# Ledger of designs, part 15: VHH binders against Protein LURP-one-related 7

Target 1, 182 residues: Protein LURP-one-related 7, of Arabidopsis thaliana (Mouse-ear cress) (q8gwl2)
Amino acid sequence: MADSETPYHPDPEDLRRIPVDLFASKKLPGLSSGDLGFADSSEHLVFILRKSSSSLKSLLDSSGVPLFSISRLHNGVWELHKGDVEKRKDLVLTVKRTSKRFSKTESEVSFAGESSENLVIKGVPFQKSCTIYSQDSIVAQTSLMYKLRQIYVGRSKFRLTIFPGSIDHSLVVAMVAIFLQG
Key: E = the ipSAE of ESMFold2; O = the ipSAE of OpenDDE; V2 = 0.75 times the mean of E and O plus 0.25 times the DockQ between their complexes.

## First folded at step 8 (VHH; framework vhh_8h63_2)

Design d2 (from a17 with S53E L99Q; at its last look DockQ between E and O 0.66; V2 from the best seeds 0.70)
Fold by ESMFold2, look of step 8:
Structure d2 (fold): chain B 182 residues (1-182), chain A 120 residues (1-120)
Amino acid sequence: as target 1 above (182 residues)
Amino acid sequence: ELQLVESGGGLVQAGGSLTVSCAASGFTFDDYAMGWSRQAPGKERELVAGITEGGSTYYADTVKGRFTISRDNAKNTLYLQMNSLKPEDTAMYYCAADQWFGELSDFDYWGQGTQVTVSG
């Protein structure tokens, strides 16, 4: 189920597609208590965030298979590794805060290997404000759902909009999860 | 059983300082985003300050530069240092916890509150 990662190089077909929305919620059909689900507009799970017994977090696919593990180092840098939290595989990327002014935060994503393309994340984590940039292009953006509250929307914490591009959606979700908890 | 117990409230003169604390138990404190909300009589509850799992902070405009939120994960304790207190800061202060990234109003868990009264 693993997709190959690539720098931001739009697929021609992707340039004609409409942005994809995922909704983060703590209560969804099929979601275990304590998890955070990312679902489509029909409440079908796409990704799951799960806390581990060692305070590490896993990003899982809709079937519960571990895709990535998320950890924070003592120096405040975050690491994303492939695979199960106990059998971590390759380092995929790191995220480090490069600016903090009051509540506003800027972080840099560095991919493992020889990639020269870094991403920048800007926003206010506690307000669920998070925008991921590749150069001057927006890769993804979150918005806070509480100001749009209705019966259905009242269960969602925020919306994540992923714009057409070549960056894998599971990596986008992982980067958002890192930024919002850091 | 998750519990949040606030302490440290009291009567303080305007311009003074006070620290309120929240002792947490029954959960892995490090994994939760935390916050302080306050409610004055006849007013809506408002988030005063928040702190993410990883330590990023948020402050309401009304308290920026005067209040400092912090967490001691080794002691399972959340703090709010309040400086340059004003009568408008008089309220019941509530500790709150959220499993994922925090909330602005609908936290998962709440304490019973500690009263802060600013006179003078």
Scores: ipSAE 0.641, ipTM 0.822, lowest interface PAE 1.0, mean pLDDT 84
Fold by OpenDDE, look of step 8:
Structure d2 (fold): chain B 182 residues (1-182), chain A 120 residues (1-120)
Amino acid sequence: as target 1 above (182 residues)
Amino acid sequence: ELQLVESGGGLVQAGGSLTVSCAASGFTFDDYAMGWSRQAPGKERELVAGITEGGSTYYADTVKGRFTISRDNAKNTLYLQMNSLKPEDTAMYYCAADQWFGELSDFDYWGQGTQVTVSG
């Protein structure tokens, strides 16, 4: 009597408690030259960062639809707006560097609108290392991919781990992108 | 065409100072992360210093406290101020540009290099 192992369907609530990993690389299947891609563990493209001629950046979904535009003000503050770079809509959040000590940088994220949530990002931008904090909780973390034995993962790739929470993954990617460029 | 042209290299005595420069052209300099790498004879190329678009800096442990990387966006120029130079700092110094975040293996563009020689 072959015990038909009923495929364990994890409770949707349990799936919400699992961290999500994205892998950032300039070299991904389906990615255009000049773009930066974020892919899942199966190498499926999820998000695309693209530069525009106007010194603006766009965050796109995997289909190429613009989600957000990224810009830097003269005072060093970064802004995230909804929509395309050509048709920027509402301000979503701002990122401001608050501290720099040696190679370590701290930035504050302020959301626009009714949300009073403030986030802090700490790390070393040039090492593609950062952690996003919401008070005492971790929202997301980046790490360089280690060379596993014979698998040469280029230093150009880094992993983004997003922990369970209420913040949209696209916003997390945007914040990470802003911080690493800041 | 994108170009990076290094200058300022030369012979300097141990304990001395030197500033190397990199003139950038053919791309939007303000939007790029920049870096300095060096390669000594018989050694691998190593990242010396980096600076992001926003001005955050990184330094290798071997040069911390002695070297300073800076950029002048108005002049499209990258600088590396080197103080307290040591014979082990002798190398070809390369300017590099990256369209995104910058890493030694991920830089998009490289200059031809400028030779720095430190005599003991």
Scores: ipSAE 0.805, ipTM 0.900, lowest interface PAE 0.6, mean pLDDT 90
ESMFold2 (binder alone), look of step 8: mean pLDDT 82; pTM 0.824
ESMFold2, look of step 9: ipSAE 0.618; ipTM 0.815
ESMFold2 (binder alone), look of step 9: mean pLDDT 82; pTM 0.821
OpenDDE, look of step 9: ipSAE 0.804; ipTM 0.899

Design d3 (from c3 with T57I; at its last look DockQ between E and O 0.65; V2 from the best seeds 0.60)
Fold by OpenDDE, look of step 8:
Structure d3 (fold): chain B 182 residues (1-182), chain A 121 residues (1-121)
Amino acid sequence: as target 1 above (182 residues)
Amino acid sequence: ELQLVESGGGLVQAGGSLTVSCAASGFTFDDYAMGWSRQAPGKERELVAGITEGGSIYYADTVKGRFTISRDNAKNTLYLQMNSLKPEDTAMYYCAADQYFGEWSGDFDYWGQGTQVTVSG
């Protein structure tokens, strides 16, 4: 009885999705001093990470509207909430470090609510290098743009590649930001 | 106002040990990545060691196995334990703070005035 493996027909819409690159830098057009920006390949600002006076970080859209707030609990768990730091709304997800081996860190992402989706982030935070996994698939990946022999991009910049998927890009950026702080 | 004040520098013989400290004030220490950079006369400033908010650590290849970076959040203090010191380690050592994950390039947001470490051959 040949188990007729129903050929997984990827949703044609999913096949048409191209990975998106964002470039993180403190030096971007239109970015205020003290902020970290995420820009597209055309140097258009997409997201802003801002440090708040309350020791929290805010993720903003390009218009400066707060999307999420990032905070750390005393137990080392990171939380992402919707909205501004001053008006934090619902918990969106938590990030917990599960292992640290030498320079490599692993963290688990748990979404709040009914979502059973668990993600794992692996990488080297200080090197701005991480990969977000959903089971056996890659959600996103960061890398330094520094090439030893080619001074094209300063060491202060890193690239975030977001692969086609169902996760909002703002959440991906938030998770990356959280992980790189760990 | 954010302040970083280094201490512990001095003269030490080759093969010796020294610990430098950085006292931080004027900001929430726990929420910043911290680092040590050094600058020798006639050379560029280089990142020696870094530690993120969550405790992930980086070392330059030249100091791996010899230097140890640590932080005491309760005391708002950053440390660099330096063992097996070499004349090549002679430099002004600067404490640095960064609000975004720590700068791989060594371009931190804030810097101290530095503490001089001199290793005699």
Scores: ipSAE 0.606, ipTM 0.823, lowest interface PAE 0.9, mean pLDDT 88
Fold by ESMFold2, look of step 8:
Structure d3 (fold): chain B 182 residues (1-182), chain A 121 residues (1-121)
Amino acid sequence: as target 1 above (182 residues)
Amino acid sequence: ELQLVESGGGLVQAGGSLTVSCAASGFTFDDYAMGWSRQAPGKERELVAGITEGGSIYYADTVKGRFTISRDNAKNTLYLQMNSLKPEDTAMYYCAADQYFGEWSGDFDYWGQGTQVTVSG
C-alpha cells in the first residue's frame, strides 16, 4: 500500500503533545558545506536548506530528498512548490510582505488550493526574529542562542520552537526560511 | 568564486561624512544577504549594518541614525553612507555576504579585505 498526504488521520492526542525544538546551523555533523541544517536536540538532521547554483533554494528531508522548492518572484512575492528546483510541482503557498515599519516586518502566508487557512508571520528577519500566527495563536517562534565570539563557533545559530497543532513541521520550516530571507 | 572588494575608506575629521562601497563579483548578488562589519584596534569585530536578500535592514545601536546601508543589485554594489563620524568609528570596515539570512552576530560566509576609516579630531 502507498503512503499519501491525503489519507493521513492524526491521533486525537497530537494537539496535546509538547513543543518541538529544531536548531538551525551551518555547522552540524553530516551537513554538507553550503547547506543550512535544522536538527533536533541530539544534533540529528531533520531538514536541510540548500541553495542551488540557479539561485533557487530547496528544503530537503534528512536523507536529502527534496520536499519543497523556494523562489522569489520579481514582484517580491515568495512561492513554495512541491518537489526539487529542477522539477517543481504544485504550488503549496505564497508569502507576501504586508507591512514593514523600520526593522519590523509582517507577512501573510496564503495556501494554494481549497484551504482557507492563512497565517501571519511577524518579526525582524535580519535579527532572526520570526513568529508565525494562526489567527491569535502562535504556531512557531524562533529564538536566538548566545555565542561568546563574533566568529561562528557553535552547535546552533538559532532555535525554532514549533507548538502543538495541525501544521506540518516541514511547512513551518519552509515558512521560517522564506521570512528570514526577506 | 565570490569576491568582495571594498573602497572609499580614508581620513576624515570628526563630524564629517564618508561613503564606503563594496563591489561584488563571481556570484548572483541579488540572492545574498549583505553586511558591513568593523574592527577597531584592541576591540572585537562588530556588525555595523546588514541587509537581507529581500531588503530588511539592521543597524547597530552605535550607528543608528548616522549610517545608511543600501544595495544596488543592478550594479552588484553594497554601500555604507557614514554621517556625523566620531573618533570611535575609526576601524577597518569589512563587506560581508551570506548565502541565506545574514548573521546578526557578524558571522557571514564571505568577507572582503576591508577598507580603513580613520576619524580624527
Scores: ipSAE 0.570, ipTM 0.785, lowest interface PAE 1.7, mean pLDDT 82
ESMFold2 (binder alone), look of step 8: mean pLDDT 84; pTM 0.840

Design d4 (from c3 with S105P; at its last look DockQ between E and O 0.50; V2 from the best seeds 0.00; counts 0 for: pae E 2.3 > 2)
Fold by ESMFold2, look of step 8:
Structure d4 (fold): chain B 182 residues (1-182), chain A 121 residues (1-121)
Amino acid sequence: as target 1 above (182 residues)
Amino acid sequence: ELQLVESGGGLVQAGGSLTVSCAASGFTFDDYAMGWSRQAPGKERELVAGITEGGSTYYADTVKGRFTISRDNAKNTLYLQMNSLKPEDTAMYYCAADQYFGEWPGDFDYWGQGTQVTVSG
């Protein structure tokens, strides 16, 4: 006699109260050659990082619509603007390195406008180590797939865990992309 | 058509210095994280130094304080200055590049053919 009971499926809103994982990879369903994808745990694309021919980067949504453009100034400060690299809109934030101790790096994120709240990013960019802090709370943190799950070394570059909070996930991904390049 | 060509290897006395270079072509050099890995006979390849697009550096503990990685974006050239060389530094030294963040330090997307460094005691 077979068991026909239907398993429980949690309310989607209850699941928003747990951390969300995004997986960075060059090889995902629907991802164009030359792009870096950020996918959910089911391998559905959520964000795309794309390089332009002019050494600038765009963060796009899953449909390929530009959300932000990433640029580095000659003084080493990074800027995030809304929109495509060629049709930039408002400045959203800047990222500036504030400390370097051997391989360990600390950077400060300053949002455009009159906000007094800044974020701090700490880690080791070359080792894909990145933690974003809002005051004493963790906003997001990366983990290497090789160190966590050796079987997936060739498929995923790293995992980004975003903790529940008020900061838009697309901004978190953009800040991580900036920090790991600097 | 991405090319990484190492040069500057050779025989050097223990305690001496050597600079190896990597000429890069066929891509926008400024956009790549770069690194040096080495492989001694019978050993696995190991990352010795790395540098991000923005200039943040990484060194293996075995070379920290003795080796310096640098990049000249105007010349599309990566350098490794090796000081206080030891016989244990004898290896084939490979230049490497990664378009984004790679899988793991040392697991780059693109590799050169290597330049031999031999340190005699």
Scores: ipSAE 0.457, ipTM 0.735, lowest interface PAE 2.3, mean pLDDT 81
Fold by OpenDDE, look of step 8:
Structure d4 (fold): chain B 182 residues (1-182), chain A 121 residues (1-121)
Amino acid sequence: as target 1 above (182 residues)
Amino acid sequence: ELQLVESGGGLVQAGGSLTVSCAASGFTFDDYAMGWSRQAPGKERELVAGITEGGSTYYADTVKGRFTISRDNAKNTLYLQMNSLKPEDTAMYYCAADQYFGEWPGDFDYWGQGTQVTVSG
């Protein structure tokens, strides 16, 4: 029984979109101490990752409004919930590590609800390098901007490239954050 | 107050083994990426090994296959097992913590005071 891989038909509108780059750093204009920021190419803050006193992390928009909360279960599974850490709402997705070979890690993303979309993240968390896959398509990719011979970008800054698709950018950022902690 | 206290350093002969430990307090240890860095006299501080919250590891090329980083969350303790030690491994070894993903030396949120490791030739 040939698993009829329903060909992912990207929305024609999505095909017309250009990949978006976000730059992650602890040192960004307008970013509070202790936060991690994601900024666009013009150094405008787009997302903020903040650690909470409740041993949770929050993903915020540029205005400081909580979008998601990130938590880890005792079994090693990561959960993403809507809303603030203090008022967590519905489960959005889970991330589970499926394999670890040397420094390379693979994780599976499962969306809550009726969505049957499964994503796979592969990379090296400590090197801030990962790729999110939807079947044979790339959803997003991270890379360190550090070049051995170019002092221009600190080792603490990494680039996130989000490719055209249906997945919200905030979710992509959340998944990347989860994976890099795994 | 967050504290990192290293221990286990000392004098060891080349080819020998040593384990250094880092006791963490004042924060939720499980929620932090941890790392070991070292600094030799006259040299820059370098990242030796790192471990994420989830247990993914990183090693500098100079220590791969010889050093092992591990963590015991129940004890709030970070370890670095060092085997086949070389004189060039002589350095002050520092424990570091990062509330996010772990970063290269200088970018960690917190540092210990260090423990001296000396390898004689």
Scores: ipSAE 0.593, ipTM 0.814, lowest interface PAE 0.9, mean pLDDT 88
ESMFold2 (binder alone), look of step 8: mean pLDDT 84; pTM 0.841

Design d5 (from c3 with W104Y; at its last look DockQ between E and O 0.60; V2 from the best seeds 0.50)
Fold by OpenDDE, look of step 8:
Structure d5 (fold): chain B 182 residues (1-182), chain A 121 residues (1-121)
Amino acid sequence: as target 1 above (182 residues)
Amino acid sequence: ELQLVESGGGLVQAGGSLTVSCAASGFTFDDYAMGWSRQAPGKERELVAGITEGGSTYYADTVKGRFTISRDNAKNTLYLQMNSLKPEDTAMYYCAADQYFGEYSGDFDYWGQGTQVTVSG
């Protein structure tokens, strides 16, 4: 009597508890020259960061649809708006640097609207290393894929791990992009 | 057309100081991460220092504490202040620009023609 191993269907709730990895690189299949892509573990493009002619950056989905625009104010505050850079809609969040010590930076994220959620990002922007905190929990973390002794992946690629939570992945990617520019 | 023009290179004695500059044109300077790389004869090009759009900095271990990278957005100019220069610092110094996060996101998008720095022993 062959015990018909019932295919393990992971509980959808359990799937929500699994961290998601995105890999950022300028060299990804399907990515246009000049763009930065975020791909999943199967090298499927998920998000695109694009420089626009208007001196703004756009975060796009894999189909090229603009999700957000990124801009910096003269006072050093970064803003994220919904939509295309040419048709900026509502302010979504702001990012402000609160501390800089050597190469380490801390920034505060403030959401627009009724959301009282405040996030803190800490890391080394130029090294593509940061952690997003919500109070005592980690929202996301980046790390370079480059290891000095083992060239597995060139310096051009970094990993973004998004932990289970309520924050949209596109927003996480946007915040990371903003912080790494700071 | 995007252009990066380095200047300020020259001959300096060991222990001396030198500042090299990079004039940027043809793009919005404020929106780019900038960097200095150098290449000595017979050696590979190496990143010396980097600075993000927001002003965060990076330094190679070989120059840390001696070199300072800075940017003047109003002048579209990148600087590298080099102190306590050593013969090992002799190289062609190149200015570079990246529209995203610098060299760690891949190769820089744009490079200058370089300025020669020679440190005599």
Scores: ipSAE 0.367, ipTM 0.705, lowest interface PAE 1.6, mean pLDDT 87
Fold by ESMFold2, look of step 8:
Structure d5 (fold): chain B 182 residues (1-182), chain A 121 residues (1-121)
Amino acid sequence: as target 1 above (182 residues)
Amino acid sequence: ELQLVESGGGLVQAGGSLTVSCAASGFTFDDYAMGWSRQAPGKERELVAGITEGGSTYYADTVKGRFTISRDNAKNTLYLQMNSLKPEDTAMYYCAADQYFGEYSGDFDYWGQGTQVTVSG
């Protein structure tokens, strides 16, 4: 019997070079009726979008702990705050539409705080088309599941691919959710 | 109990105009993405126009420049203004709603019973 003497211990930075796919669906194991789930390829919930009692929406982690609240102001600007709608904390970012022609939309993300990074989101919200840019680099991009022959059940399914980078995945999901509603 | 009731369909001559409406009740209309789909006999249902919670719109290529979707949140009413109508626009027109995002493939969460639009040659 022969074995290999070459153990492989990848550099942590190398492991982070792989894009992450999340799959949005209204029907997933562990998902409550009325919620929209973002799951990995094994249908394990990663994030949950839930409509709150005040018509605002919450982004939750897989355990149901509120991460952010999402609100739309009457002037059309969207706000993301830490925590649930009942325990809203610091403003994290705003999203504002900057361009529209027919269905095609551009929006700008402005982070709160002194070291704000601005991102641009482009796409067609109703078609679930969404690409997030940091300068010329793509942070994340959606694609429709019907063009990939669906292997999941549920309505309004789409794939979100998050490319390697420094932006927290929960913020990416929140920005996508905001853009697709606006 | 969510309810969508279409009205305003009818017979119109080619080149004419018609507005269909959808009255919504039993839910917070402002929070929903809305759409109009149509189906002619023997054809698949197709999304004609959509509008998100935030007001972003979508139109099928076959109706761009002729149809306008709009929503009046104070009246809980969705509209489709149809101009320059053609015989191929003849179909049953359905109002539809989705709790989070619009439904590109036409698989909305909730549907009305439809209103017939007939465009004569």
Scores: ipSAE 0.572, ipTM 0.788, lowest interface PAE 1.7, mean pLDDT 82
ESMFold2 (binder alone), look of step 8: mean pLDDT 82; pTM 0.827

Design d6 (at its last look DockQ between E and O 0.64; V2 from the best seeds 0.00; counts 0 for: pae E 2.6 > 2)
Fold by ESMFold2, look of step 8:
Structure d6 (fold): chain B 182 residues (1-182), chain A 120 residues (1-120)
Amino acid sequence: as target 1 above (182 residues)
Amino acid sequence: ELQLVESGGGLVQAGGSLTVSCAASGFTFDDYAMGWSRQAPGKERELVAGITEGGSTYYADTVKGRFTISRDNAKNTLYLQMNSLKPEDTAMYYCAADQYFGEWSDFDYWGQGTQVTVSG
């Protein structure tokens, strides 16, 4: 009798060995006015950034469920908490600018809880330029969407490439959103 | 209603200095990225300088070292200090605001502009 082996089904970790691209835009199918969307290459929403009634912003999943709340403290430090602004849960991470020279900015990400490898973010926030490092490895990087028409008219569009690794994609998007505002 | 009102434009000699300002009202100023764009007659609008919610700045190569953008969140005012002015800096200067990240020439909100004219 032959074996009843199941066909190969790759482990989710194997599928994450390919870089993932997300495209940020203010104009996407299914996106409400006033939101910033992060979509896959087929324009299917994956994450939504939404301004709250105050200075807080929420990162939502594609179903509109709040994942994180983003806030800026008076001392210039940014905080990321689980949940929405009304049901804010645990602190997840903080982001603090560590240097600014000319247009270039560097920030440090510190995760809440026990000590872990801190991340460094470098780029030019106003130009949507952002690279997240874990020591010498690149975790994620933005790329500008240049076209002559876009340069002359302008739009809030950029590509975010998330490289294979252990960091949740929603955290990567949140860190990018924080850095580009700081 | 969100409003952006520029002031401080005028005529100045080459090599001179001028400060333009932008008074903002009708929104939480701290929550917006802000910028200055300019447009000379017959030319495309150009982003001159930008400043994020958190204070990170950007300058076009043509103005680096000569212009300084700043914001006073307590006074809801955006500034552009322009030094070592050149005739090429002659343009209408527009204050702009964007809810998320600021975008070249396509901000969400714009003022009506203030004229800067540099002679010589």
Scores: ipSAE 0.433, ipTM 0.733, lowest interface PAE 2.6, mean pLDDT 81
Fold by OpenDDE, look of step 8:
Structure d6 (fold): chain B 182 residues (1-182), chain A 120 residues (1-120)
Amino acid sequence: as target 1 above (182 residues)
Amino acid sequence: ELQLVESGGGLVQAGGSLTVSCAASGFTFDDYAMGWSRQAPGKERELVAGITEGGSTYYADTVKGRFTISRDNAKNTLYLQMNSLKPEDTAMYYCAADQYFGEWSDFDYWGQGTQVTVSG
């Protein structure tokens, strides 16, 4: 009597409580040259960051559909808009650097509309290291992928850990992308 | 075609100062993270300094407090001001550009380099 091990289906509620890891790299299966990809632990592409010719970047889903456009204003403020770079729709959020001490940078995220939610991003952009805070809680964190005892850390990849919360993963990726460029 | 052309290298005495420059062409300069790497004879190439599109900077521990990276977007030029130079700073200095979060191993474009020699 082959004990039909009923595939353990984790409670959807439990899945919502598990942090999600995305791995960012320029070298991912299915990724076009010049793009930055975000893949899951199974190396499935989830998001694509693509540079546009107009000082704009696009965040795409895995199918290549534009989700957001990223732009920088002359005053140094970053803007995230819905949709394609060619057809900018509604402003979603802005990112403004508030502090720079040595290599550490702090930025404030302001959402457009009636949302009173303010986020703070802290980290070292050039080291691909940042943490997104919502008040006293961590929304997301990036870390370089390094092997222990390696003098030269291949910095071609970094991990983004998104903690359970109400913020859409695509927005988290966009905020991280903006901060790391700031 | 994207081009990075370094200049300003030369011979300098220990304790001296030197500024190297990188002229960029063929791409939108202000959309790229930029950096300086160096390679000494018999040593691996190392990232010396970096600057993001937004102006955030990074310095290797060996050059902190002595080197300053800056960019002039209007001139499409990257600079590295080097003060208090040491013989250990002798290397070929390379300019690099990356459209995404610049790391030396992952830069999209490199220049041909400019030689900096510091005499003891």
Scores: ipSAE 0.346, ipTM 0.693, lowest interface PAE 1.5, mean pLDDT 87
ESMFold2 (binder alone), look of step 8: mean pLDDT 83; pTM 0.830

